# VH-VL binders against Rho guanine nucleotide exchange factor 33 (ARHGEF33), part 23

Target 1, 176 residues: Rho guanine nucleotide exchange factor 33 (ARHGEF33), of Homo sapiens (Human) (a8mvx0r265to440)
Amino acid sequence: KRQTVALELLESERKYVINISLILKIKATFQGSDGKRNSKERSLFPGSLRYLVQQHLDLLHALQERVLKWPRQGVLGDLFLKLTNDENNFLDYYVAYLRDLPECISLVHVVVLKEGDEEIKSDIYTLFFHIVQRIPEYLIHLQNVLKFTEQEHPDYYLLLVCVQRLRVFISHYTLL
Key: E = the ipSAE of ESMFold2; O = the ipSAE of OpenDDE; V2 = 0.75 times the mean of E and O plus 0.25 times the DockQ between their complexes.

## First folded at step 15 (VH-VL; framework fv_roledumab)

Design g4 (from g1 with heavy chain L101F; at its last look DockQ between E and O 0.76; V2 from the best seeds 0.76)
Fold by ESMFold2, look of step 15:
Structure g4 (fold): chain C 176 residues (1-176), chain A 122 residues (1-122), chain B 107 residues (1-107)
Amino acid sequence: as target 1 above (176 residues)
Amino acid sequence: QVQLVESGGGVVQPGRSLRLSCTASGFTFSSYYMHWVRQAPAKGLEWVADISYDGRYKQYADSVKGRFTFSRDNSQDTLYLQLNSLRPEDTAVYYCARDSFYETGDDAFDIWGQGTMVTVSS
Amino acid sequence: AIRMTQSPSSFSASTGDRVTITCRASQDIDNYVAWYQQKSGKAPKFLIYAASTLQSGVPSRFSGSGSGTDFTLTINSLQSEDFATYYCQQYYSYPYTFGQGTRVEIT
């Protein structure tokens, strides 16, 4: 059962990464025509976006290696422990994303509404929101893996630490 | 191993149609954006079109927009490019190419097929 | 559309030579540049992405540099297998565009 829940986490990450890669393609449709064409103007998209997407892609590759080769790679907690470590910038880039997002939403609304592309506007907002929700979704996935992890399993302690770190982050996140 | 194989090229008269295919193997096809790139004889490379992993989003070069239609069938790991209203300037080798995003995080072209030749002439 | 202009259009060079190829974008494209090698009758081969990052398996004699509008591809010690046409390509915005190519020929 534990392997089954780990496979669900892996598939969730695959779908998430593939889906959010669309936001970079949408960004590419606007970078030459968004009304801001020089490097000194604010972008329609958060500055941390490319970095965040790369971090999620790196996690996906690590998960694929661990979960698909389960008899040899039965531990997941170390991957999320690394991401949530105080010295890792991953969560700091999420904070930067959240702080940039309101202005980006406002700019997309103005630009896309002028061009009459209401469906693309809806897709952009959905993708922006999906990134916001991903850390809370990791908490849920890790809690599910922990549920089927026995206390003597080497992953048990690692998962407990990761769950607690994510809870603290999400608590601070709601204060921002 | 990872491979792309184009087919469906040939010699046709102006105004006619062709349908190109590209079959993929050795990778999870449904995780990748895919592209068509063409090269006229003794000339450079021209990006033609791309298609999202699920087929929902498509972009075309201005030179082919309205005449070419890109589609994919993820159950058969196959791309299709419908070439309508062909013109002599469409004469080229047509390559399918894999977007490298899933491998690198950047939208370059990391895997190319061998190409299929389309010749539009009287 | 972003124009990518390569210079020179061709080189004559010998094995062991240091070869540089330049690519200029018509606007700032950050580092969203790839380089490809194409030998006669063959499909292009991916060399470099993000202006300077070598693709896995590409020999270390290849290097890329640049950001903004000016980019270079360098071959530090030309080998016999390096005689080919080289293309830069931007993926900053649609439509994606290639340079016109630089042909590196044997002297």
Scores: ipSAE 0.656, ipTM 0.852, lowest interface PAE 1.4, mean pLDDT 86
Fold by OpenDDE, look of step 15:
Formats: C-alpha cells, sequence, structure tokens
Structure g4 (fold): chain C 176 residues (1-176), chain A 122 residues (1-122), chain B 107 residues (1-107)
C-alpha cells in the first residue's frame, strides 16, 4: 500500500511538471516581443517561477529514483524534509510567487485583451493555479503515505515532520 | 536506448511538397517538447519549429511560417513536418531534436536524430 | 530575433591546448545558453546548458561560463576527438537562434 501511494505521488508530480513546462514556453514567447518588459514590475510571470519549476523538476527526478528503486523500506520523507527546510529556498520562492501573482494575473489580462488570444490566457491562469495548489497537494500525498507507514518505519518521523511543516506553511497563506 | 530517426528526405523541385517523419524510441515521447532544426550545406544550424508535448502549441521560424506544418502522433511516437511550397533555400539536412526540459530544466536540445537531407532544385 | 555572434569563426589548435570560444548575444539573455559539438557529417552533440552546466556524460575538460550577453566555452586540454565545429544557442526567447559556429582544426 505504501508503494502504491508513493507511485501515485510520483505520477502526480510527473503530470504536474509536464504541465508547468508549458508556462516557461509561453513565457519565452512573450519575452521575444517585449524586450522592455524585463523589469520585474512589468513581467507577466512571477520572478521566482523559473526557480520553482527547477525545484519541482529536481523533486521529480529524486522521486522517480526512489520509487523505481523502492527498497523493502522505501523512504520519501527525507526528500520533502530537504525541500521544506529553512535552509532551502523552495518555500521562499513560493512566498515570492504568491506575492507577485496578483499583479501578474492583472497584466496577463491586459495583454491578452490586446492580443486576443483567449486560449493562452486560459492556459496561463490554469498553470498559475496549479502551482498555487501544489503545496496542498503535497500535503495530501504525504498524509496518504504516512497513513500506511508504521511508527517503526524509518520514514515515519520524517513524513510526520514534513506534514507538520506543510500545514504550518499553508496556514500562513490564504491563497493556499 | 534513447533514439530519434528521421525519414522522408529527398530531391524535389521548387514549389513541391515533402513530408518528413521522426520516430522516437527509448523514452516517454508524450512528455517532451520536440523540435526541428535544419542545416544548409556547409552552413550553421537553424531552428525551424517546435511542438508541445500534447501538440497544442507550435512555434515556427519566420522563414518557414505559412509553408511548414509541424504535427505529432503520440500513439505512434512520431513527429511530422509537412514541407509545402519548397524553395531552394530550404535545402538542408533536417534534424529532429528532443527538448531537454524534462531532463535538465532548460529548453535546449539533448537528443538529436541523424538527420534527413532535403534538396530543392530545378 | 536575438543574434548570437561567435568568435572566432575558425582556428587551429594542437592537442593539449587550452581552447576558448566566445559567444555574444545581442541582448541580455541571462544564462539561457547551450553549447553543441558537431563533427563532420554527424548530428550535433549536446555539451552545456544554462551557460555553465555540463551535460551528463560530457568530459570535464569542457566548461562554460557567462551571463547576460557574453558567454564562453572552454576546453581545458584539447583532445584528438575534440576537433569539430561548436555552436552556441539561446533559448531565452523565440525564435531560438544559434551562433554561426566555430571550427576547431588541427594544426
Amino acid sequence: as target 1 above (176 residues)
Amino acid sequence: QVQLVESGGGVVQPGRSLRLSCTASGFTFSSYYMHWVRQAPAKGLEWVADISYDGRYKQYADSVKGRFTFSRDNSQDTLYLQLNSLRPEDTAVYYCARDSFYETGDDAFDIWGQGTMVTVSS
Amino acid sequence: AIRMTQSPSSFSASTGDRVTITCRASQDIDNYVAWYQQKSGKAPKFLIYAASTLQSGVPSRFSGSGSGTDFTLTINSLQSEDFATYYCQQYYSYPYTFGQGTRVEIT
């Protein structure tokens, strides 16, 4: 059962990363037309987006390796512990992302109104939303893994700490 | 083994059409952006087009816009480049390439096919 | 379109030499630069991405540096198999563009 929920997490991450890759391509499309929009204040995309995407990709690779090489006692908690550590910038990037997001949404709206590409607008908003919801999704996945983890298992306390960290983080930000 | 294999190249007259194919193997094809890059004889590399993993988004170089059409069939792990209204300046080796994002986080080209030669001459 | 200008276009070197190739972008492209090696009659080979990150499996004698507009590929000790044409590429914005290439020839 632990392996099953771990695989579900992996597949979720795979789909997520593939989806958010599109936002970087869209970003590249807009960067070619607005050489002047390089100012952080006029970007359609949050400044932390690239870093967040990289972190998710790194997590995906790590998860893939762990799940494919699932030892009899598979451990995932250390990956998320590292991700949510105060020494890691991952959560800081998320905070920055959330702060920038309202302005980005407004700018996207204005730009799309001018260019008339409703499909791109819809995709951008969807992707923005997916990124926002990813932390809560991690919480759900980790809780599911924890549910099937015995207290004596080396992953138990790691997962417990991660779940607590994510809960605290979510409680501080209303957009999550 | 990760591999890309191009086919469909040949010699055609100006104004004619040609269809190139690229078959992928050894990886989850539907998870990757794909590209076409061409190289004229004794010249450098030129990006031609890319296509999203689901085929919904396509980008083209200005030199081929309106003439070339990029498509993909994920069930067959195959890319297609329809070359219409061919010109002598389209003469080149055409490479299909995998976008490296899934592997590196960057949109470079990590896997290349061997290329297929397209010659447009009267 | 962003122009990538490589220098030099070609030069001769010997095995063991330190080789440096430069690429200049027409605008600031952060670190969105890749480098490729192409041998005669072959497809390009992926070497470096993000301006300075070595692709897995590429020898450590290859290195990349730079940010903004100026980028450099360095081969610390040139080997016999390194004689080829090298290309820089930007993926900062569409259309993606390559440098004109640098041919490294045997002296």
Scores: ipSAE 0.867, ipTM 0.935, lowest interface PAE 0.5, mean pLDDT 93
ESMFold2 (binder alone), look of step 15: mean pLDDT 94; pTM 0.956

Design g5 (from g1 with light chain D28G D30S; at its last look DockQ between E and O 0.81; V2 from the best seeds 0.00; counts 0 for: pae E 2.6 > 2)
Fold by OpenDDE, look of step 15:
Structure g5 (fold): chain C 176 residues (1-176), chain A 122 residues (1-122), chain B 107 residues (1-107)
Amino acid sequence: as target 1 above (176 residues)
Amino acid sequence: QVQLVESGGGVVQPGRSLRLSCTASGFTFSSYYMHWVRQAPAKGLEWVADISYDGRYKQYADSVKGRFTFSRDNSQDTLYLQLNSLRPEDTAVYYCARDSLYETGDDAFDIWGQGTMVTVSS
Amino acid sequence: AIRMTQSPSSFSASTGDRVTITCRASQGISNYVAWYQQKSGKAPKFLIYAASTLQSGVPSRFSGSGSGTDFTLTINSLQSEDFATYYCQQYYSYPYTFGQGTRVEIT
């Protein structure tokens, strides 16, 4: 059962990473060769976006490797401990992303006004939203894994710590 | 084994059309952006076009806009490049390439086909 | 479009040599640069991305550096299989563009 929920997490991450990768391609479309355009592009997307996407991609690769090589004592908690570690600044960049997001949304609305660009605008907003929702989704996934993890399992306490870290972060997130 | 195989190249007269294909294998094709890159004889590399994983977004070089059409069939793991109104300057080896974004987080080209030669001449 | 000016166009070197190829962008592009190797009659091979990150499977004698507008590919000790044409590429903005290429020939 642990393997099943781990696979669910992996599949979720695959879909997520594919989706958020699109935002980088869209970003490249807006950067153009014009200096003025570049300036506008910087304002349309949070500065921490590239970093966050990279971290999620790294997590995906790590998860994929772990799930594909799933032993009887499959462990995932260490990956998320690393992700939520203060030394990696992932959560700090996430907070920065959240702080920048309202202004970016406003600017996207102003800049993307042409009828032909409505689809792109919609996609940008959707992708912004997906990034915001991902941390709570991780909490749900990890809780699900934890449900099927015995106390004696090496992943048990790792998952507990991760769940606690994410809960604390989410509690602060609601204040943003 | 990750692999891309191009086909459909040949010799055509100016103004004619040609359809190139690229068949992917060894990876989840529908998860990747794909590109066409061409190389004229004894010249450098030129980006031609890319297409999103679901085919909704396409980008073209100015040199081919309005003449070339990029498409994909994810059920067949195949890319298509429709070459219309061909010109002598379109003469090149055409490569299909996989975008490395899903692998590296960067929009480089990590996998290349062997290429297919297109010659436009009177 | 962003121009990538690559230099030199060609040069001769010997096995064991340290070789350096440069690429200059017409504007700031952060580290959105990739490097490729192409041997005669073959497709390009992916070497480096993000200006300085080595692609998996590429020998450690290859390295990349730079940010902003100036970028460098270095081969620390040239091997016989390294004689080829090298290309830089920017993926900062559309259209993606390549340098003119640098042909490394055997002395």
Scores: ipSAE 0.885, ipTM 0.939, lowest interface PAE 0.5, mean pLDDT 93
Fold by ESMFold2, look of step 15:
Structure g5 (fold): chain C 176 residues (1-176), chain A 122 residues (1-122), chain B 107 residues (1-107)
Amino acid sequence: as target 1 above (176 residues)
Amino acid sequence: QVQLVESGGGVVQPGRSLRLSCTASGFTFSSYYMHWVRQAPAKGLEWVADISYDGRYKQYADSVKGRFTFSRDNSQDTLYLQLNSLRPEDTAVYYCARDSLYETGDDAFDIWGQGTMVTVSS
Amino acid sequence: AIRMTQSPSSFSASTGDRVTITCRASQGISNYVAWYQQKSGKAPKFLIYAASTLQSGVPSRFSGSGSGTDFTLTINSLQSEDFATYYCQQYYSYPYTFGQGTRVEIT
């Protein structure tokens, strides 16, 4: 049952990474040497976006290797412990993303509305929100894995630490 | 294992139309942006068009806008490029290429087909 | 559109030589540059992305550098299979564009 919940996490990460990669392509539409572009159009997207996408890709690759070759005592907590470790900058880049996002949302309304591309505007908002939702979604996935992890399993205390770290981070969401 | 195979090239007269296809195998086709890139005889490479993984977003080079239409069928792992109002300047080998974004986070072209030749001649 | 200008247009070299190819963008493009190798009658082969990151399976004698407008591909200790045409490509903005190519030929 643990493996089934781990496969759900893996598939969720695949769908997430595919989705958020689209926003980098949309960003490329606003970069360039066209004579009518200005610096505000270049500020439509959080600066940490490219780095975050690469971090999520790294997680996806690690999950694929671990979950598809599921050993007798499959362990996932180490992957998320590495991701949330103080030595890793992932959560710092996430904070930078969240701090940039309100202005980015405001600028999308001004720039894209004048261009008349309502579908692109809607897609940008949706993709921005997917990234906001992802840390809470990781918490839910890890809690589900922990639910089917007995205390003597090598993953038990790794998952507890990860859940604690994610809960603390999410608590700061509402204060940011 | 991973493969792209183009087809549909040929010799046509100016003003006529042609439809190219590209069949993918060995990877999850619906996860990737795909591109067409062409190369005129003894010339360099020219990007022609791309299409999003779900087919909703398309971009075209200025030289082909309004004449070429890019589409994909994810149920058959196949790309299509409709070439209308062909000109002698469209004579080239046409390659389909996979965008590396899902692999690397960067928009390079990591997988290429061997190409199909389009000749536009009187 | 961002123009990519390569130099030199061609290069005569011997096995073991160090070969340097440059690519200049018409505006700043950060490190959004890829390099490709193309042998006669074949499709291009992907070598480098992000100006300096070597694709998996590419020999370590290849390296890339640069940021902004000026980029370099270097082949240390040229091998017989390295005689080909090399292209740089920007993916900073649409339309994506390639350099004109640099032929590396046998002396």
Scores: ipSAE 0.496, ipTM 0.815, lowest interface PAE 2.6, mean pLDDT 87
ESMFold2 (binder alone), look of step 15: mean pLDDT 92; pTM 0.937

Design g6 (from g1 with heavy chain S31Y; at its last look DockQ between E and O 0.83; V2 from the best seeds 0.78)
Fold by OpenDDE, look of step 15:
Structure g6 (fold): chain C 176 residues (1-176), chain A 122 residues (1-122), chain B 107 residues (1-107)
Amino acid sequence: as target 1 above (176 residues)
Amino acid sequence: QVQLVESGGGVVQPGRSLRLSCTASGFTFSYYYMHWVRQAPAKGLEWVADISYDGRYKQYADSVKGRFTFSRDNSQDTLYLQLNSLRPEDTAVYYCARDSLYETGDDAFDIWGQGTMVTVSS
Amino acid sequence: AIRMTQSPSSFSASTGDRVTITCRASQDIDNYVAWYQQKSGKAPKFLIYAASTLQSGVPSRFSGSGSGTDFTLTINSLQSEDFATYYCQQYYSYPYTFGQGTRVEIT
């Protein structure tokens, strides 16, 4: 049922946003201890991280509203269409994130070795990974919604376009 | 209705301990970072501590580090602040506050309790 | 710790006035600034976050601006209910810190 898979998407997004929000708190911890790492060029965290988290949060709020008003507003495709639109910077932020990630991982390794906090290191890496895997997860979720969407449903073609856009994006970046 | 209610304040002598509680209602408690902020009489606001969603991460102001312990029980929608080795300078209204991160993406304080007064005096 | 310095500490104004409060950070904190209103004997109220984004439900006469080290809270037309103490706060890094507050009093 469409509503069930939509709810699964919503719950997934809630958990995801809660998890990645932790990375912002961790970031704030490091910013206070090392003034040299305040620059984007040598940050432990990708420069696009804050923007990505904001975009996911916005999506979460939008999804929540739609799912709670189901079936009156049982359309999700427009949200993801906007998200993956060339006019939106969401995918650009992801590209920037992926570009910066290898260096950030290296820096985290060096810094954590000095401080001796393996738990924080593990959490950072886990969160980095979750962000990388979120686009493929969206593809899976949207495909699941599409499976239970009739061709006559207003969401059908919207979802098709979104699925195609995500597939193309994933195919261009091997880290995904 | 989103609400935070503090309790446990009172008058104590220096060196004594006190336990504050904050009960949340009207929202999913486990989704939010939570904070304690205090305000001495006729003074400004001072951040005291925060705690992560699951209680794994805690941060403390230097002024209270080693003396105060922050905890939470998500099954009871309740925060706890254990105040040990109290000093006169700890005299303040203690507010619990919800972190706005889940709502806004920023680490501000969007919901506040009414506060509970702690007085440390000989 | 990052120091937030507000100015002025207090001033008098009249209903209808344009009011401006300034907060200066001891270092660059991008836009990681929030503003609060506190009335006498009450808990603080959340007004603005990200330096310039108005919290939902807050009147549009309130606005925030600034980035880096200098931040401003503006009340375009002061209302009777706006007489209070205002605080800036940084959440750029731990420990989070507040300005000393600005008391807006009635003339």
Scores: ipSAE 0.889, ipTM 0.940, lowest interface PAE 0.4, mean pLDDT 93
Fold by ESMFold2, look of step 15:
Structure g6 (fold): chain C 176 residues (1-176), chain A 122 residues (1-122), chain B 107 residues (1-107)
Amino acid sequence: as target 1 above (176 residues)
Amino acid sequence: QVQLVESGGGVVQPGRSLRLSCTASGFTFSYYYMHWVRQAPAKGLEWVADISYDGRYKQYADSVKGRFTFSRDNSQDTLYLQLNSLRPEDTAVYYCARDSLYETGDDAFDIWGQGTMVTVSS
Amino acid sequence: AIRMTQSPSSFSASTGDRVTITCRASQDIDNYVAWYQQKSGKAPKFLIYAASTLQSGVPSRFSGSGSGTDFTLTINSLQSEDFATYYCQQYYSYPYTFGQGTRVEIT
């Protein structure tokens, strides 16, 4: 039951990381043209992007170790507590991403329209917004894990704290 | 256990074609960008092409664009490189290589095959 | 395309020596640099990514540094198995490119 829901979280993270890795490759196709712009201005892609992809990759590796190799009483809450901790820059980089994104979308729209490939434009927008939605998706996944977690389980109160932290973060930044 | 094995090299005349393949084992092939890199005799390394994990995105070096076609079959864990209109300057050992992006977040080449030799001469 | 220029082209050294290889990019590429070792008749071996991060299993005598346009590979105490050709590679933008190589030879 609980293991099945944890496997869903793991598979969701795998799909997410694989899909968003495309955005770094797409960035590499445009980086030569970025050299025509003033370096003190804005770029086509959010500056925090590489860091966020790395953090999501690290989470994926941790989930793989926990979910695939551990008994039915696996603990997940500590991973998400580390991710959402005040000492961790992860959520701060998400805020920076959200702040940069509107201008990046505008620039990509202009640049991709100039090249005329609607498929790559659609892919870029889809990937940009998938990153936006990933924190709300984590909340949904953790709530589902918590649903199948008994109060006596080592993970119960860890998950409650994680859910609370994610809800606060989401509510705080819905207006950005 | 993790390995890449190239095949399909040989000696051909200019203007002819060859088809290279690379078979992967020991890892989940469909997670990774894959590359071809070549090395002319007693020369350095030259990136040739890459292909996305799902085969949708492809990039080619200018020296081979329009002549080479990269593809993959994720059900057979196999890469293919079609080499058309071969020239003497295409003479090289051709390596397939795994992109490290899924492992490290960076696009280095973390696994290499043994290479297959292509010789183009009359 | 971004040119990667290595120096020196070759380098004679003895076991125990400290060896330094330089790689210069034709434009700012942040730290999007990897280093490879290639022994004669063999495929390249991955050593370093992100200019300075050692791949798992690479001996700690190897180190990398640099950002922007200038990058360095250092071997602190050369071993007999380290005599090889070394390549830098940028992955900042397509097409991905390698340096010309630096041959580290026994004196």
Scores: ipSAE 0.646, ipTM 0.858, lowest interface PAE 1.7, mean pLDDT 87
ESMFold2 (binder alone), look of step 15: mean pLDDT 94; pTM 0.958

## First folded at step 16 (VH-VL; framework fv_roledumab)

Design j1 (from g6 with heavy chain L101F; at its last look DockQ between E and O 0.77; V2 from the best seeds 0.80)
Fold by OpenDDE, look of step 16:
Structure j1 (fold): chain C 176 residues (1-176), chain A 122 residues (1-122), chain B 107 residues (1-107)
Amino acid sequence: as target 1 above (176 residues)
Amino acid sequence: QVQLVESGGGVVQPGRSLRLSCTASGFTFSYYYMHWVRQAPAKGLEWVADISYDGRYKQYADSVKGRFTFSRDNSQDTLYLQLNSLRPEDTAVYYCARDSFYETGDDAFDIWGQGTMVTVSS
Amino acid sequence: AIRMTQSPSSFSASTGDRVTITCRASQDIDNYVAWYQQKSGKAPKFLIYAASTLQSGVPSRFSGSGSGTDFTLTINSLQSEDFATYYCQQYYSYPYTFGQGTRVEIT
């Protein structure tokens, strides 16, 4: 059962990362040769986006490796501890993302409306939201893994710490 | 082994159509953005089109817009490029390429097929 | 479209030489640059992404540098198998574009 929920986490992360990759593609569609758009384009997407996407991708690769080596290395807590520790800027960039997102949404609204592509607009909003909700989703996934982790398991306390960190973090931000 | 294999190239007259295929193996096809890149004889590389992992998003070079259609079948691990209204300037080796995002985080081309030659001549 | 201009178009070098190829973008593209090697009659090979990150499996004699508009591919101590055409590519914005290529020939 522990392995099952770990696989669910992995699949969730995979889907998530693939989805958010579309944001970068969409960004590339707006970053055109028109020099006039350059200043506006920087504002259409949060500056922290690229960093966050890379971090998620790195996590995905790490998760994949651990899940593949589950019988030998069925530990996940250390990955999330690393992701959320003070030495890693992930949470800081996430906060920056949240901070910048309202303005970005406003600008996207204006720019995309002018271009008449409602599909892109809808997708962008949805994708932006996925990023916002990812931290809470991690909490849910880690709690599920923890639920099926014995106290004697090396991952138990790691997961506990991660869960606590995420709870505290989420409690400080009303958007989550 | 990770590989891409193009097929469907040939010699056609201007105005005719051709359908290219690219079959992927050795990796989870549905995780990757895919591209077509072409190279005219003794010329450089030209990006032609890309398609998202789910086939929902497609981008085309201006030179092929309205004439070429990109599609994919993830159940068959296959890409398709429908070439309509072919012109002599479309003569090129057509490569399918895997987007490197899933591997590197960047939208480069990490895996290439061997290419298939399309010749448009009267 | 963003234009990528490579320099030089071609040149001759010897094994052991330090080789430098430059690529200039028509606008600022941060580090969204990749480099490829193509040998005659073969498909391109992926070398570098993010301007300076070496693709796994690529020899360490290859390196990339640059940001903004000016980018460089360097081959430290050219080997016999390195004689080929090299291409830079930007993936900053659509359409993705390549440099015209640089042919490295044997002296």
Scores: ipSAE 0.884, ipTM 0.940, lowest interface PAE 0.5, mean pLDDT 93
Fold by ESMFold2, look of step 16:
Structure j1 (fold): chain C 176 residues (1-176), chain A 122 residues (1-122), chain B 107 residues (1-107)
Amino acid sequence: as target 1 above (176 residues)
Amino acid sequence: QVQLVESGGGVVQPGRSLRLSCTASGFTFSYYYMHWVRQAPAKGLEWVADISYDGRYKQYADSVKGRFTFSRDNSQDTLYLQLNSLRPEDTAVYYCARDSFYETGDDAFDIWGQGTMVTVSS
Amino acid sequence: AIRMTQSPSSFSASTGDRVTITCRASQDIDNYVAWYQQKSGKAPKFLIYAASTLQSGVPSRFSGSGSGTDFTLTINSLQSEDFATYYCQQYYSYPYTFGQGTRVEIT
């Protein structure tokens, strides 16, 4: 059962990373075109976006290697400890994303109506929102893995630390 | 073995149409943005178009906008480029190329086909 | 559209030479630059992305550098298989554009 919930995490991350590749292409549409009328059009996307995307992609590659070759005592907690480590800055960049996002959403709504059709407009909102939801989604996935992890398993305490770090992060930045 | 194979090139008169195909193998096709890049004889490279992993979003170079249509069939691992209203300046080798994002996080072109030649002359 | 200007247009060299090719962008493109090698009659081969990161399987004699507007490709100790045309390419914004190419020729 443990392997099954680990596979669900892997597939969720794969879908997430593939979807956010589209947001970078949308960003490329606006970055180099002439006709910049004001600086707010240049601030359509959070500055932390490229860093976050790369961290999510690196996690996906690590999950692919770990989960597809699932050993008898498969471990995932170390990957998420790395993400939540102070040396990584991952969560700090997520805070920056959350702080930038309201203005970015407002500007993209106005600009995308002018530049694209209705289908593209709907997708950009979904993409921005999915990034907001991804940390809470990791918490849910890790709790499910922990549910099927016995205390003597080498992953048990790694997962406990990860779950606690994510719970604290979510509670702190939900109430800012 | 990762591979892209183009087909459908040929010699046509101005104003006529061609359909190019590109068949992918050795990787999960639906994870990747795909591109067409062309090269006129003894000239440099020109980006022509790209298409999203699911085929919904497309971008075209201004020189081909409204005349070329890019599509993909993920069940057949195949790309299509419909070339309408062809002009002599469209004469080129046409390459399909894989966007490297899923491998690298960057939108370079990591895999190229061998190309198919399109010649537009009267 | 972002213009990519390569220099020189051609370069005559011998095996063992150090070759430097430059590429200038018409605006700041961070490090969104790739380099390709193309031999006559063949498809381009991917060498470098993010201005300086070597693609897997590319010999270590190739290196790239730069950020902003000015970028270089360097080949240390040129080998016989390195005689080809080299292109820089930006992927910062649509349309994606290439430099005009630099032909590295045998003397």
Scores: ipSAE 0.748, ipTM 0.876, lowest interface PAE 1.1, mean pLDDT 87
ESMFold2 (binder alone), look of step 16: mean pLDDT 94; pTM 0.958

